# VH-VL binders against Probable carboxypeptidase X1 (CPXM1), part 1

No score or structure here was measured in a lab: all are predicted.

Target 1, 162 residues: Probable carboxypeptidase X1 (CPXM1), of Homo sapiens (Human) (q96sm3r113to274)
Amino acid sequence: TGCPPLGLESLRVSDSRLEASSSQSFGLGPHRGRLNIQSGLEDGDLYDGAWCAEEQDADPWFQVDAGHPTRFSGVITQGRNSVWRYDWVTSYKVQFSNDSRTWWGSRNHSSGMDAVFPANSDPETPVLNLLPEPQVARFIRLLPQTWLQGGAPCLRAEILAC
Positions, changes and structure headers below are counted from each chain's first letter, unless a header gives other numbers; antibody chains are not in Kabat numbers.
F, E and O are the ipSAE of ESMFold2-Fast, ESMFold2 and OpenDDE, as the mean of both directions, binder to target and target to binder. V2 is 0.75 times the mean of E and O plus 0.25 times the DockQ between their complexes.
[cut] marks letters that were taken out.
Atom coordinates printed by the task and the answers are left out, and those that the model quotes come from them; centres of patches stay.

## First folded at step 11 (VH-VL)

Design k2
Fold by ESMFold2, look of step 13:
Structure k2 (fold): chain C 162 residues (1-162), chain A 119 residues (1-119), chain B 107 residues (1-107)
Amino acid sequence: as target 1 above (162 residues)
Amino acid sequence: QVQLVESGGGVVQPGRSLRLDCKASGFTFSRYAMHWVRQAPGKGLEWVAVIWYDGSNKYYADSVKGRFTISRDNSKNTLFLQMNSLRAEDTAVYYCAKVGYSRGYFDYWGQGTLVTVSS
Amino acid sequence: EIVLTQSPATLSLSPGERATLSCRASQSVSSYLAWYQQKPGQAPRLLIYDASNRATGIPARFSGSGSGTDFTLTISSLEPEDFAVYYCQQYSNWPFTFGQGTKVEIK
C-alpha cells in the first residue's frame, strides 16, 4: 500500500512552507517546485514549471516544512516543464531537520555514507525514490548533486509520508 | 563559442517567397527555443517568431502571421524562416536569436541577413 | 501589446561620465525586461536580463534596476566602446516588444 502524498502537488502544503537556497528568476522559485506544475502558456501566466537554483549556487537545496513531526518515506521528482529549454536534476541527497538549523542525511546502508538518489532523465517522467529508512522530522531538504551538463538544478517534487 | 549564422537573404519582388536559414553551433541547439527578430534599415527591433526547443509550438507577430513559417531541424542545428507573400514592409535585416536561461530574452544573436522587398 | 518608451532619445556624453537610460512600460512587465547594446553594423548584444542581472561577460560598469513599469540602465563610467544604441525589451507577454532605442554618443 502506498504512503500518501504530503501535498505539494495538491497545494495542501502552502507556498509559505517551501523554501530554497536560491532561485534563478521570478518564475522559477520554490513555489514552482510542485509535482506536475506546468509552465505558463496563456495570457497573465508569467511562471515556468519548476524550481531552479541560481547558476552560482554551489550548494543548492529545496526545503519543505511539514509543520509538525512527520514520517517521511519517499520522494517523487520531475524535471523542468518549460517551453524554452529542458533541465533536470540527475541525482540528489535528502536531509532532515527538526529546527531547520541542524540536519542529518538519509544514509546508504552498504557504504554508511549519505545516500545519493538517482533522479530524472527527461522533463516529465516522475521518478520515485523510497528512503532506505523512513525518517521522522519536521523539515526535509532535497540537495541536487548532479544535473544536465551546462544546465542548472531544476526540479518539481512530491513528498510521501506514512 | 556560440555562433549563429543566417543566410538566404536577398532582393525579391512583392508577393514572392524567400527562405532564411540559421546555422547554430557552440551550444546544444535542441535544448533551446529559437527566435527570429528583424530590424528595418534605420529602425528599431521587431520580434517576429518563436519555435519551441522540440519544434512543437510556434508563435508569430501579428504582422507576419499567416505568411511566415518558423521551423527547425535539430539534427542539423538549423533554424528556418519561410517567408511567403512578401511585402515592402518586410524589408529588414533578419536575426536569429537564442533564448537565454529564463524565458524570452536573447543571449546570443546572429549577424543578420538582409531581405529587401522591392520592385 | 506592451509599449516600451525609452528616454532620452539621444544622450551626448564624454568618456568617464555616468549614463542613465530609462525605459517605461505601458503596463507592468514585473521584472521581465532585458537591455541590449547595438553598435553600427553589428547585431545586438545582451547586457542585462530580468531587469538587474548582468549577462555573462558584461563589465561591472553596466547595471540595471527597476520593476513593474519603470526601468533604468546605468553605465557608471563610460568607456570609448560604450557609445552605441541601447534597447530595452519586455518578455512578460506576447508579443515581445522593444523600445525605440537610446543613442549614447560622444559629446
Scores: ipSAE 0.012, ipTM 0.586, lowest interface PAE 8.5, mean pLDDT 88
Fold by OpenDDE, look of step 11:
Structure k2 (fold): chain C 162 residues (1-162), chain A 119 residues (1-119), chain B 107 residues (1-107)
Amino acid sequence: as target 1 above (162 residues)
Amino acid sequence: QVQLVESGGGVVQPGRSLRLDCKASGFTFSRYAMHWVRQAPGKGLEWVAVIWYDGSNKYYADSVKGRFTISRDNSKNTLFLQMNSLRAEDTAVYYCAKVGYSRGYFDYWGQGTLVTVSS
Amino acid sequence: EIVLTQSPATLSLSPGERATLSCRASQSVSSYLAWYQQKPGQAPRLLIYDASNRATGIPARFSGSGSGTDFTLTISSLEPEDFAVYYCQQYSNWPFTFGQGTKVEIK
């Protein structure tokens, strides 16, 4: 067992602390990149069931501001919740920052290269990845590297932090 | 290239049944909700039914509820519309339609198949 | 159900002229509105989705605007191939509904 959730699912992390490189729409914005968040049509909901980057976004990222230096230990990812279609990220990288300007990556201990984490293979099953080494930073980014062919980089997430 | 091809239309008497098929290609069929939309001769468009990408849920227009059944076979990339207890007012060209990225707008349509209900 | 009312019923214009089509909803549909073009004997073709997003392959002369209950499709300069029937459609609430259509015909 690792660190507890930072609070994306529980809404402890406010919407203003979530950012992204791009979004397909407001309803697919970073504030919807929360683990187990649900989409809905019948409720007149303007919100969808994931963060989704624009297809033309060559370097998509999803960012969480912890508000203060925090020890990040892991990431949980999930695909898009939707009645219309499914999308999910199949792999991602992780970066950290203290000022949102200078970033460093989570690296593999063996190779020294940026670690590529396997992600999801269906829309709903959460996938946990522990960081090779916990990192202390204020900001954490998930950078989708691959996603379902013909789709878009969409995810829901939770961050583990102590 | 996305392609939707409807079939199964024809002339039937009131009270009879008919099944329409829609063969999809050029995209991952199982990823998308699919719809049926119909158009009476010389009239506008009317939404008929939707089925979730995994078939887990369905919705119908009140005009066809209890008589029509939408279904799909993702292994065959095929959408179905079983039409029972057909009425004269069901006469229309029936289109299968693919949803877009977000909600229920239709980015691709089939050529349509004509269903004529007459005595 | 949400009723979409399109106006005018028929729009007679010449090539090169600006066309302005209206679609009004009986209640707010937010931005969940699409526009389609249909030519005789053909299936509808998506023009605009989410009120103002142009679909792939659609010429720049087509544009959509509006939110809530009032929406507009604009064709900045009509081409001969643009004379057709245009439908709006809401996907905010079940059941999905279409407007009755506007026919753009050549003067």
Scores: ipSAE 0.115, ipTM 0.714, lowest interface PAE 1.6, mean pLDDT 93

## First folded at step 13 (VH-VL)

Design m4
Fold by OpenDDE, look of step 13:
Structure m4 (fold): chain C 162 residues (1-162), chain A 118 residues (1-118), chain B 107 residues (1-107)
Amino acid sequence: as target 1 above (162 residues)
Amino acid sequence: QVQLVESGGGVVQPGRSLRLDCKASGFTFSRYAMHWVRQAPGKGLEWVAVIWYDGSNKYYADSVKGRFTISRDNSKNTLFLQMNSLRAEDTAVYYCAKVGYSRYFDYWGQGTLVTVSS
Amino acid sequence: EIVLTQSPATLSLSPGERATLSCRASQSVSSYLAWYQQKPGQAPRLLIYDASNRATGIPARFSGSGSGTDFTLTISSLEPEDFAVYYCQQYSNWPFTFGQGTKVEIK
C-alpha cells in the first residue's frame, strides 16, 4: 500500500514550502497548486485554483519542501479550477533533492530513463501515479512536459509520502 | 493570431433592441471567458458584461442589468450581446475582449458602433 | 464599486522624455491592475497586467509598479508612437472598473 498525503490539500504543508520556476500571476502561484483547491470561496469569487507556469517558461517546475527527509511514493495531479479558462498538464517528470541544488529523477526500471507520467485530460479528475520506486528526499519537483495545446502548464497536486 | 471581429452595430431608436456578434479566431474560443466593454464617443472605457468559458455564469454592470444579455456559442466561436430597451446613454463603441492568464483583457476587437437616438 | 483616479488628466511631453502616469484606487485592489494604451480610432492594447508584468510584445520602455491603492505606469523614454490615451483597470472586485484615462500628448 502507498503512503498517505503529505498535506497539500489539507494545508498541513505551509505556503512557504511551495515554490515554482515561474508563475503567470500572483493568484496562480505555487500556493494555489493544492489538490482540490477551488477558484472561489464564495459566489462571485474571482480567484483561480492552480499553479500555472508562464507560457514562456521553457523548463517549468513545481516544488514541495517536505522539511525533512521523506519517502515519497506517489503523486496526484489535477487541472486548473477556473471560471476564466481551463488548462491542465498532460504529462510530467518527477525529481528529488536533499539540498535543492542536486537533483535526480524518478527512473523507469525497464528503460533506465527518466519516467514520464501521464497526467490529466480534464480540469477536475485527479490522476494518481505511483513512483516506480519510492524515493527518500527532502524536496520533490513536478516538471510538466506536455500540457493542453495552446494552453499553459497548470496543475493542482498532492504528494504521497511517509 | 488572435482576432475578434464585432458586428451588428448601427443606429436605433430608444426602446428598441439590437444584437451584437463577436466572431473569434486564432485561439480556442471555448477555453476563455469573454467580456464586453464599451466606450461612449470621446469618453473612457466602461465594463459591460462577462460570460464564463462554458457559459455557466454571467455578470453585468448595473447600468445594463435587466436589459442586456451576454451569451455565447462555442461551436461557432461567437460571443453575443443582446441589448434590449436601449437608451441614449448606451451609445458607444462596443468591444469584445478576451481574458488573458487571468481577469484582464489581452485582446480586443476593433469594436462596433451603436448609436441610440430619437 | 472601486473608483480608479488617474493623474494627470493630460501629460504634455517631448519625445525622449520620461512619462510617469498615476492610478489611484478608492480601496485596495492588491496587484490586480492592468494598463492599456489606446490610440485614436483604435481598440485598447494591453500593456501591463498584475501591476508590473509586461504583456507579450510590449517594449521594455514600458513598466508598471505599485500595489494596493497606488500604481504607476512609466515610459522611460517616449517614442513618437507612445502619444496616446492610457487607462488603468482593476479586476479585484466586481464590477471591473477603469480609470478615466491620461492623455499623453506631444509638447
Scores: ipSAE 0.392, ipTM 0.815, lowest interface PAE 1.1, mean pLDDT 94
Fold by ESMFold2, look of step 13:
Structure m4 (fold): chain C 162 residues (1-162), chain A 118 residues (1-118), chain B 107 residues (1-107)
Amino acid sequence: as target 1 above (162 residues)
Amino acid sequence: QVQLVESGGGVVQPGRSLRLDCKASGFTFSRYAMHWVRQAPGKGLEWVAVIWYDGSNKYYADSVKGRFTISRDNSKNTLFLQMNSLRAEDTAVYYCAKVGYSRYFDYWGQGTLVTVSS
Amino acid sequence: EIVLTQSPATLSLSPGERATLSCRASQSVSSYLAWYQQKPGQAPRLLIYDASNRATGIPARFSGSGSGTDFTLTISSLEPEDFAVYYCQQYSNWPFTFGQGTKVEIK
């Protein structure tokens, strides 16, 4: 609650700090995974309004490099903003790293398993998930677990961090 | 199996109106933007119009602006093209087309012929 | 408006031969280019999207390449059913446009 947006929406986090496991096309790359980004009208139909993994990607992830050790406290997600079709992630896990090579998950210690966060049910309504415990790391990954049947994992995001 | 079936084509005089229907099945119609594309007999393809998956926005080729109206009824899985003030150059086979994950057309209907002649 | 120019206008080839079709854009379309096949009296069929991705059910003998302004469709070994007209289409900017077509006909 007390940590502000890291800056995906505001562009404080540059495109070079966003990576993904795959992208369905360049116009659906990780640089489009920014909260409230819009398709069509602003970009003349050149770029769509989300990151979307390839439909064949069995292990999709979206990654943000904060550039330095950072206290992550929450995640906000939206579905895909598009004139062409709708898609959204319905649940995801979160992972952290200091070196982008070794990763640990956000855990629900009551269940003994990795936390699974409910995500979106429409294209535009933002959904906030606070982490069970804030984590200090340089990198954060969102790992879609479920999405629309017959669709693709697509999201826009903002990260809450101090 | 994705299926798109156009209907409503025919022979009409210049200045008259005609409405084309495109009935969709085999996919979630309300999820996808839809297009109309036309092809004059023996000629190439010309994009005509697009409508967003929820019907909220519509765009037209300059050659048809102000005369044609694209619309959809997602509850009936049907796309429409209202064609007013028809001209001889509107003579073509009209196809409806479904987008894939984005802007390209992954499935097309069989087409319906519109002939505008005096 | 982005103009797509296809060459050659006609390819006359025999079954088993390799076909190479060119599409050139008047300005960069990045990778936002599709290829369609159209047989007489039929609707177009999507072959390739995003310059190089085969659509579902398209045989491996079809391949696409290119980026920016120069694109190629290759049919590695023509089958009798491949004699048709082929269109490229750009979807990088409004309005979306098609090339004029390349007819692949039996020699």
Scores: ipSAE 0.162, ipTM 0.687, lowest interface PAE 4.4, mean pLDDT 90

## First folded at step 14 (VH-VL; from m4 with light chain S31R)

Design s5
Fold by ESMFold2, look of step 15:
Structure s5 (fold): chain C 162 residues (1-162), chain A 118 residues (1-118), chain B 107 residues (1-107)
Amino acid sequence: as target 1 above (162 residues)
Amino acid sequence: QVQLVESGGGVVQPGRSLRLDCKASGFTFSRYAMHWVRQAPGKGLEWVAVIWYDGSNKYYADSVKGRFTISRDNSKNTLFLQMNSLRAEDTAVYYCAKVGYSRYFDYWGQGTLVTVSS
Amino acid sequence: EIVLTQSPATLSLSPGERATLSCRASQSVSRYLAWYQQKPGQAPRLLIYDASNRATGIPARFSGSGSGTDFTLTISSLEPEDFAVYYCQQYSNWPFTFGQGTKVEIK
């Protein structure tokens, strides 16, 4: 009944529409932050299975450009897919923009404060969060707030949008 | 402080066995895949084996397949290498190595010497 | 198996000079290449990963470049502690392999 996937998983949203504050390596870039993307097994995949920000990034964010005004209704996240190590974000905030320069947050309408969404507790299980209020905007950012202690802010995502 | 400490090396005759231990501290051991890498005296580095972070899969260099077994005990933060049917060409310093954010090795132990001679 | 060939085998240089070390792969490894430093009697130490990223705590005088088959490690101004053997390593495909090393020694 909700809005369908925007198309991160399906590749309808091209790599050029994905951006991040930083990436730990070229194989952990924003183009790898797509729901259900997987790292290669030992025999040949050049890329890892998530977006991961750099350790020193004090304000990590993952951004999707929908290309036009779009009603965002929800977010699905996963942790990092890897045989080498596990990482996942445990909570995040969401921001929106029409020009990628001025941003406003998704707010908890009962408290009036910025909503903090519970995220993942394992590498693979998807976690859905519906936005308290759907937002019409061109850009959406996920801003990791907490992640696995001793790990890195890593995620894969899908956006629900009409 | 990430530390990897190998032990169990020594002098042994061909055909005999040794077990190497690598004790890890200063990081969450169960989060990372681990490798063994060896270096013959005065020579370069040779990858030996890998084990996934949960121990579910293992891979070996052709030179050691069927003779060496990598294993881990995540509750004891310890990596093992069981070396059977040792040959003179297995003489080397053996290092355990931890993966970083991906496939490369960000930390190495100081190594343990295995000498196989008659 | 992917063969890594390092050149030169030995660089004899003085402190303050620039060192340029080459690593060539027998087939493309994309950017899955690391550089390690090894001093006598010590374990290797990671310098550069993914061709150009400095590992934590590595001084800015170390830089890496290249992709595909041709890679370079540059030390812009040698310090006394930089005289060591340097190895490149690919992690593109199994088995992971190392170059034979380049020794940087005091002239």
Scores: ipSAE 0.126, ipTM 0.673, lowest interface PAE 4.5, mean pLDDT 90
Fold by OpenDDE, look of step 15:
Structure s5 (fold): chain C 162 residues (1-162), chain A 118 residues (1-118), chain B 107 residues (1-107)
Amino acid sequence: as target 1 above (162 residues)
Amino acid sequence: QVQLVESGGGVVQPGRSLRLDCKASGFTFSRYAMHWVRQAPGKGLEWVAVIWYDGSNKYYADSVKGRFTISRDNSKNTLFLQMNSLRAEDTAVYYCAKVGYSRYFDYWGQGTLVTVSS
Amino acid sequence: EIVLTQSPATLSLSPGERATLSCRASQSVSRYLAWYQQKPGQAPRLLIYDASNRATGIPARFSGSGSGTDFTLTISSLEPEDFAVYYCQQYSNWPFTFGQGTKVEIK
């Protein structure tokens, strides 16, 4: 048994605590990067179910502010929920910070390099990755490394923390 | 490169039916919602219809509701527009258009001309 | 439906001049506004999306601005190939709608 969810899906984590390097549109902002969030199908719903980085963003990231030092233990990711198109991240890195300025990565124990986590292969199946070693920090970032060929770096996520 | 090629246009009498095809290539067709947009001769652009990437839902302009049907065959990379009960005001070049990152149209076909006249 | 009104109807300019095209919406469309260029006998080509983002391959001389109800397409210095009709389009609400177009012609 692992740590419980931080609260992206449940909305316990407020929108103001979610940030990103970029957003393709209002309907694809960091506030839409919540696990199992659904796209709109009806008139007046201007939002999709995912955060998506801008095309010109060479180093995209999705950030969660836990508000205080928190022990992060895992990440759950999904692809984009949308009626317009499907996209998903296929791999990502994880970084931590206490001040949002200095960052350190989740490292692989065997190689000593930044760990690259496998992500999704379809829009809806959640994929859980446990961190090789839990980290205590205030901020956590997901950094898409690869994504669906011809697509965009889009994801929904939940963070596990104790 | 992305290519959209419309076909099926021609001259028909009012009240008749016509089906347009749009063959897509250069991208994964099944990943994207597709639209039809038309343009009467010498006039502006008018949105006609949209179909979700998986065909699960459709929307139409009021001017064509009940007469036109949008559909797709993802296995054939083809978009369709079945036009019934055609009227003179349906005369236009019909374009198929691909959605972009968001709900705008990033690629268009060359269009196919539909002329409805008695 | 949301009505988009473009102005002016025709803009007569010389190569090298600055072109400013307006698009006004009958109600707010936020930033869900695109600009297209259409040349005679050709399909429209996407220039700008989300009010101010240039599409891939579009020259830097094209820029979009605005939000809510008032939008502007600017061509900083007209090239001979820029003389065409330009359309704005909103995708905020169903049905999607286009402006009536602005023709940029050679003076």
Scores: ipSAE 0.441, ipTM 0.838, lowest interface PAE 1.0, mean pLDDT 94

## First folded at step 15 (VH-VL; from s5 with heavy chain K98R S102T, light chain R54L)

Design w2
Fold by OpenDDE, look of step 17:
Structure w2 (fold): chain C 162 residues (1-162), chain A 118 residues (1-118), chain B 107 residues (1-107)
Amino acid sequence: as target 1 above (162 residues)
Amino acid sequence: QVQLVESGGGVVQPGRSLRLDCKASGFTFSRYAMHWVRQAPGKGLEWVAVIWYDGSNKYYADSVKGRFTISRDNSKNTLFLQMNSLRAEDTAVYYCARVGYTRYFDYWGQGTLVTVSS
Amino acid sequence: EIVLTQSPATLSLSPGERATLSCRASQSVSRYLAWYQQKPGQAPRLLIYDASNLATGIPARFSGSGSGTDFTLTISSLEPEDFAVYYCQQYSNWPFTFGQGTKVEIK
């Protein structure tokens, strides 16, 4: 049995606790990077279901502020839910911080190198990755490393935390 | 490089039908929603229709609703506009346009002229 | 539908001068506003998206600003190739709509 979701999908984590290195558009901001969030087309809400970094962003990241020291144990990712186009991240790294200034990575036990997590191969299938070692921190970042060719790093996510 | 090439334009009489094609290349066509936008001679631009990347939904301008049908064949990288019950006011250059990351049009075809006249 | 009104209808300027084009929306479109350039016999070309983002390959002399209902396209120093018609377009609400255009012509 794993840790419960932090609350990105359930909206327990407020929008103000979500940040990103960049966004392609207003409707593709970090507040849209929530697991299973759907694109909207009605009533003037035309936001999409994903955070998408700018293509030129050399070091894209999606950040969640847990608000207090939290034991992170895993990450669930999806691709972009959209009627306009599809995109998804294919791999990412994870970093942690207590002050949003100093960061350390999730590392592989054997190699000591930063772990690269496989992500999605379609827009909708959630992909769960457990951290090699649970980490206690306030902030967690997902750092897309690879994504669908010709696209941008787009994802929806949930964080598992105890 | 992204390329969109419209074809099928011509001169038709009112009440007749015409189908426009837009051949896409230089990108994965099936990943993108596509639009038709038209421009009457000497006039501005008018949005006509949109189709989702998978063809699951379509929207039309009121001026063409019920008469025009947008469709696509992703296996052929082709966008279509079936125009029925054509009217003189449908006379325009018709452009196919690709959606950007959001709902602006980042690439346009050269356009094809449709002239409806008796 | 949201009506976009561009002004002026025609802007007569000389190369090297600053061009300021306005686009006003009948209701707020947030930042969902794009600018296009169209030259005679050519298709429109995207210049600006999301009100202020420069499209790929567009010279830095072009810039966009504004949000809500008032938007501005600025050409800091007109080049000969910049004389064309410019359209704004909103994609905040269905149906998507364009302004009537501003013609930038050589004085």
Scores: ipSAE 0.631, ipTM 0.875, lowest interface PAE 0.6, mean pLDDT 95
Fold by ESMFold2, look of step 17:
Structure w2 (fold): chain C 162 residues (1-162), chain A 118 residues (1-118), chain B 107 residues (1-107)
Amino acid sequence: as target 1 above (162 residues)
Amino acid sequence: QVQLVESGGGVVQPGRSLRLDCKASGFTFSRYAMHWVRQAPGKGLEWVAVIWYDGSNKYYADSVKGRFTISRDNSKNTLFLQMNSLRAEDTAVYYCARVGYTRYFDYWGQGTLVTVSS
Amino acid sequence: EIVLTQSPATLSLSPGERATLSCRASQSVSRYLAWYQQKPGQAPRLLIYDASNLATGIPARFSGSGSGTDFTLTISSLEPEDFAVYYCQQYSNWPFTFGQGTKVEIK
């Protein structure tokens, strides 16, 4: 059932454990993909409020290293917090790995195919998706499949794990 | 294609008011923050104001604060600049500009000339 | 307010030559620095954002470098269409500010 947050929002998961396939700029990197992170306009807030992949990235992904085998149970996503523009992922898949080299997907029980999770429809509202089956692995990836038309794949996330 | 078209420029006396419009097309206007930037004849560029994508936040250069008001109507894809208490030093070409995916300006309009003289 | 100082004020060069334009900030702007090109009677055009990233549709002969307080725009081999005024702009802190411009003119 409901596992607690792994710690993206709280910073218990350090920036060094967050990776991505690409970033639009250094101010939209994977270290900005933390639930509830905010854009700022003042000293000390030089970054925007999401991870955003490059638009030309054909296979975008956002990766979290839990540091050890961990039981992943769910994902919470938000769109981009920004004063400048809004973007959000509208669907994603989830993959797992023990070594960051070989990956397996979260599967839809009824079809046996990779599950596709509905994501966001606005910048701020968190959307929870429980995995069909909890998975034990060290690494988890979110793989945006669709996003706001004419925009970029942008998200903030939290991982539920025990 | 992204298009920004300013209008409403003209000649006005000091102390009077003028409103500039910027009509946007070729993109989802309500998704973007918008700026005004001006350029006095033969001079460099000066940022004037910004408005958040939903109109909730606005920021102004000190030179215009209290006199100019930026606003937008997302249903009409239009950005506005209300200029009150105009001064000779407000004489410039006024551009509207769209924010990129971060805080720089990726598209600019053609500009409209405002001349403040007696 | 962050002051951007561009140098030189004017570069007089021939087509095919390398142009090097400097922009110096009064305090660190990290990598939040853009470059614009402006031709007479036209609006500015974005060339470079985040110090070094080429904007869409900008030829590869343009490049940007630097971080913190010192930034450079380089045009590797000047074409006739590159003779214009170039502005740097910081967006690290309010108010956003521009340099005074560097005019690149034909020798």
Scores: ipSAE 0.062, ipTM 0.638, lowest interface PAE 5.3, mean pLDDT 89

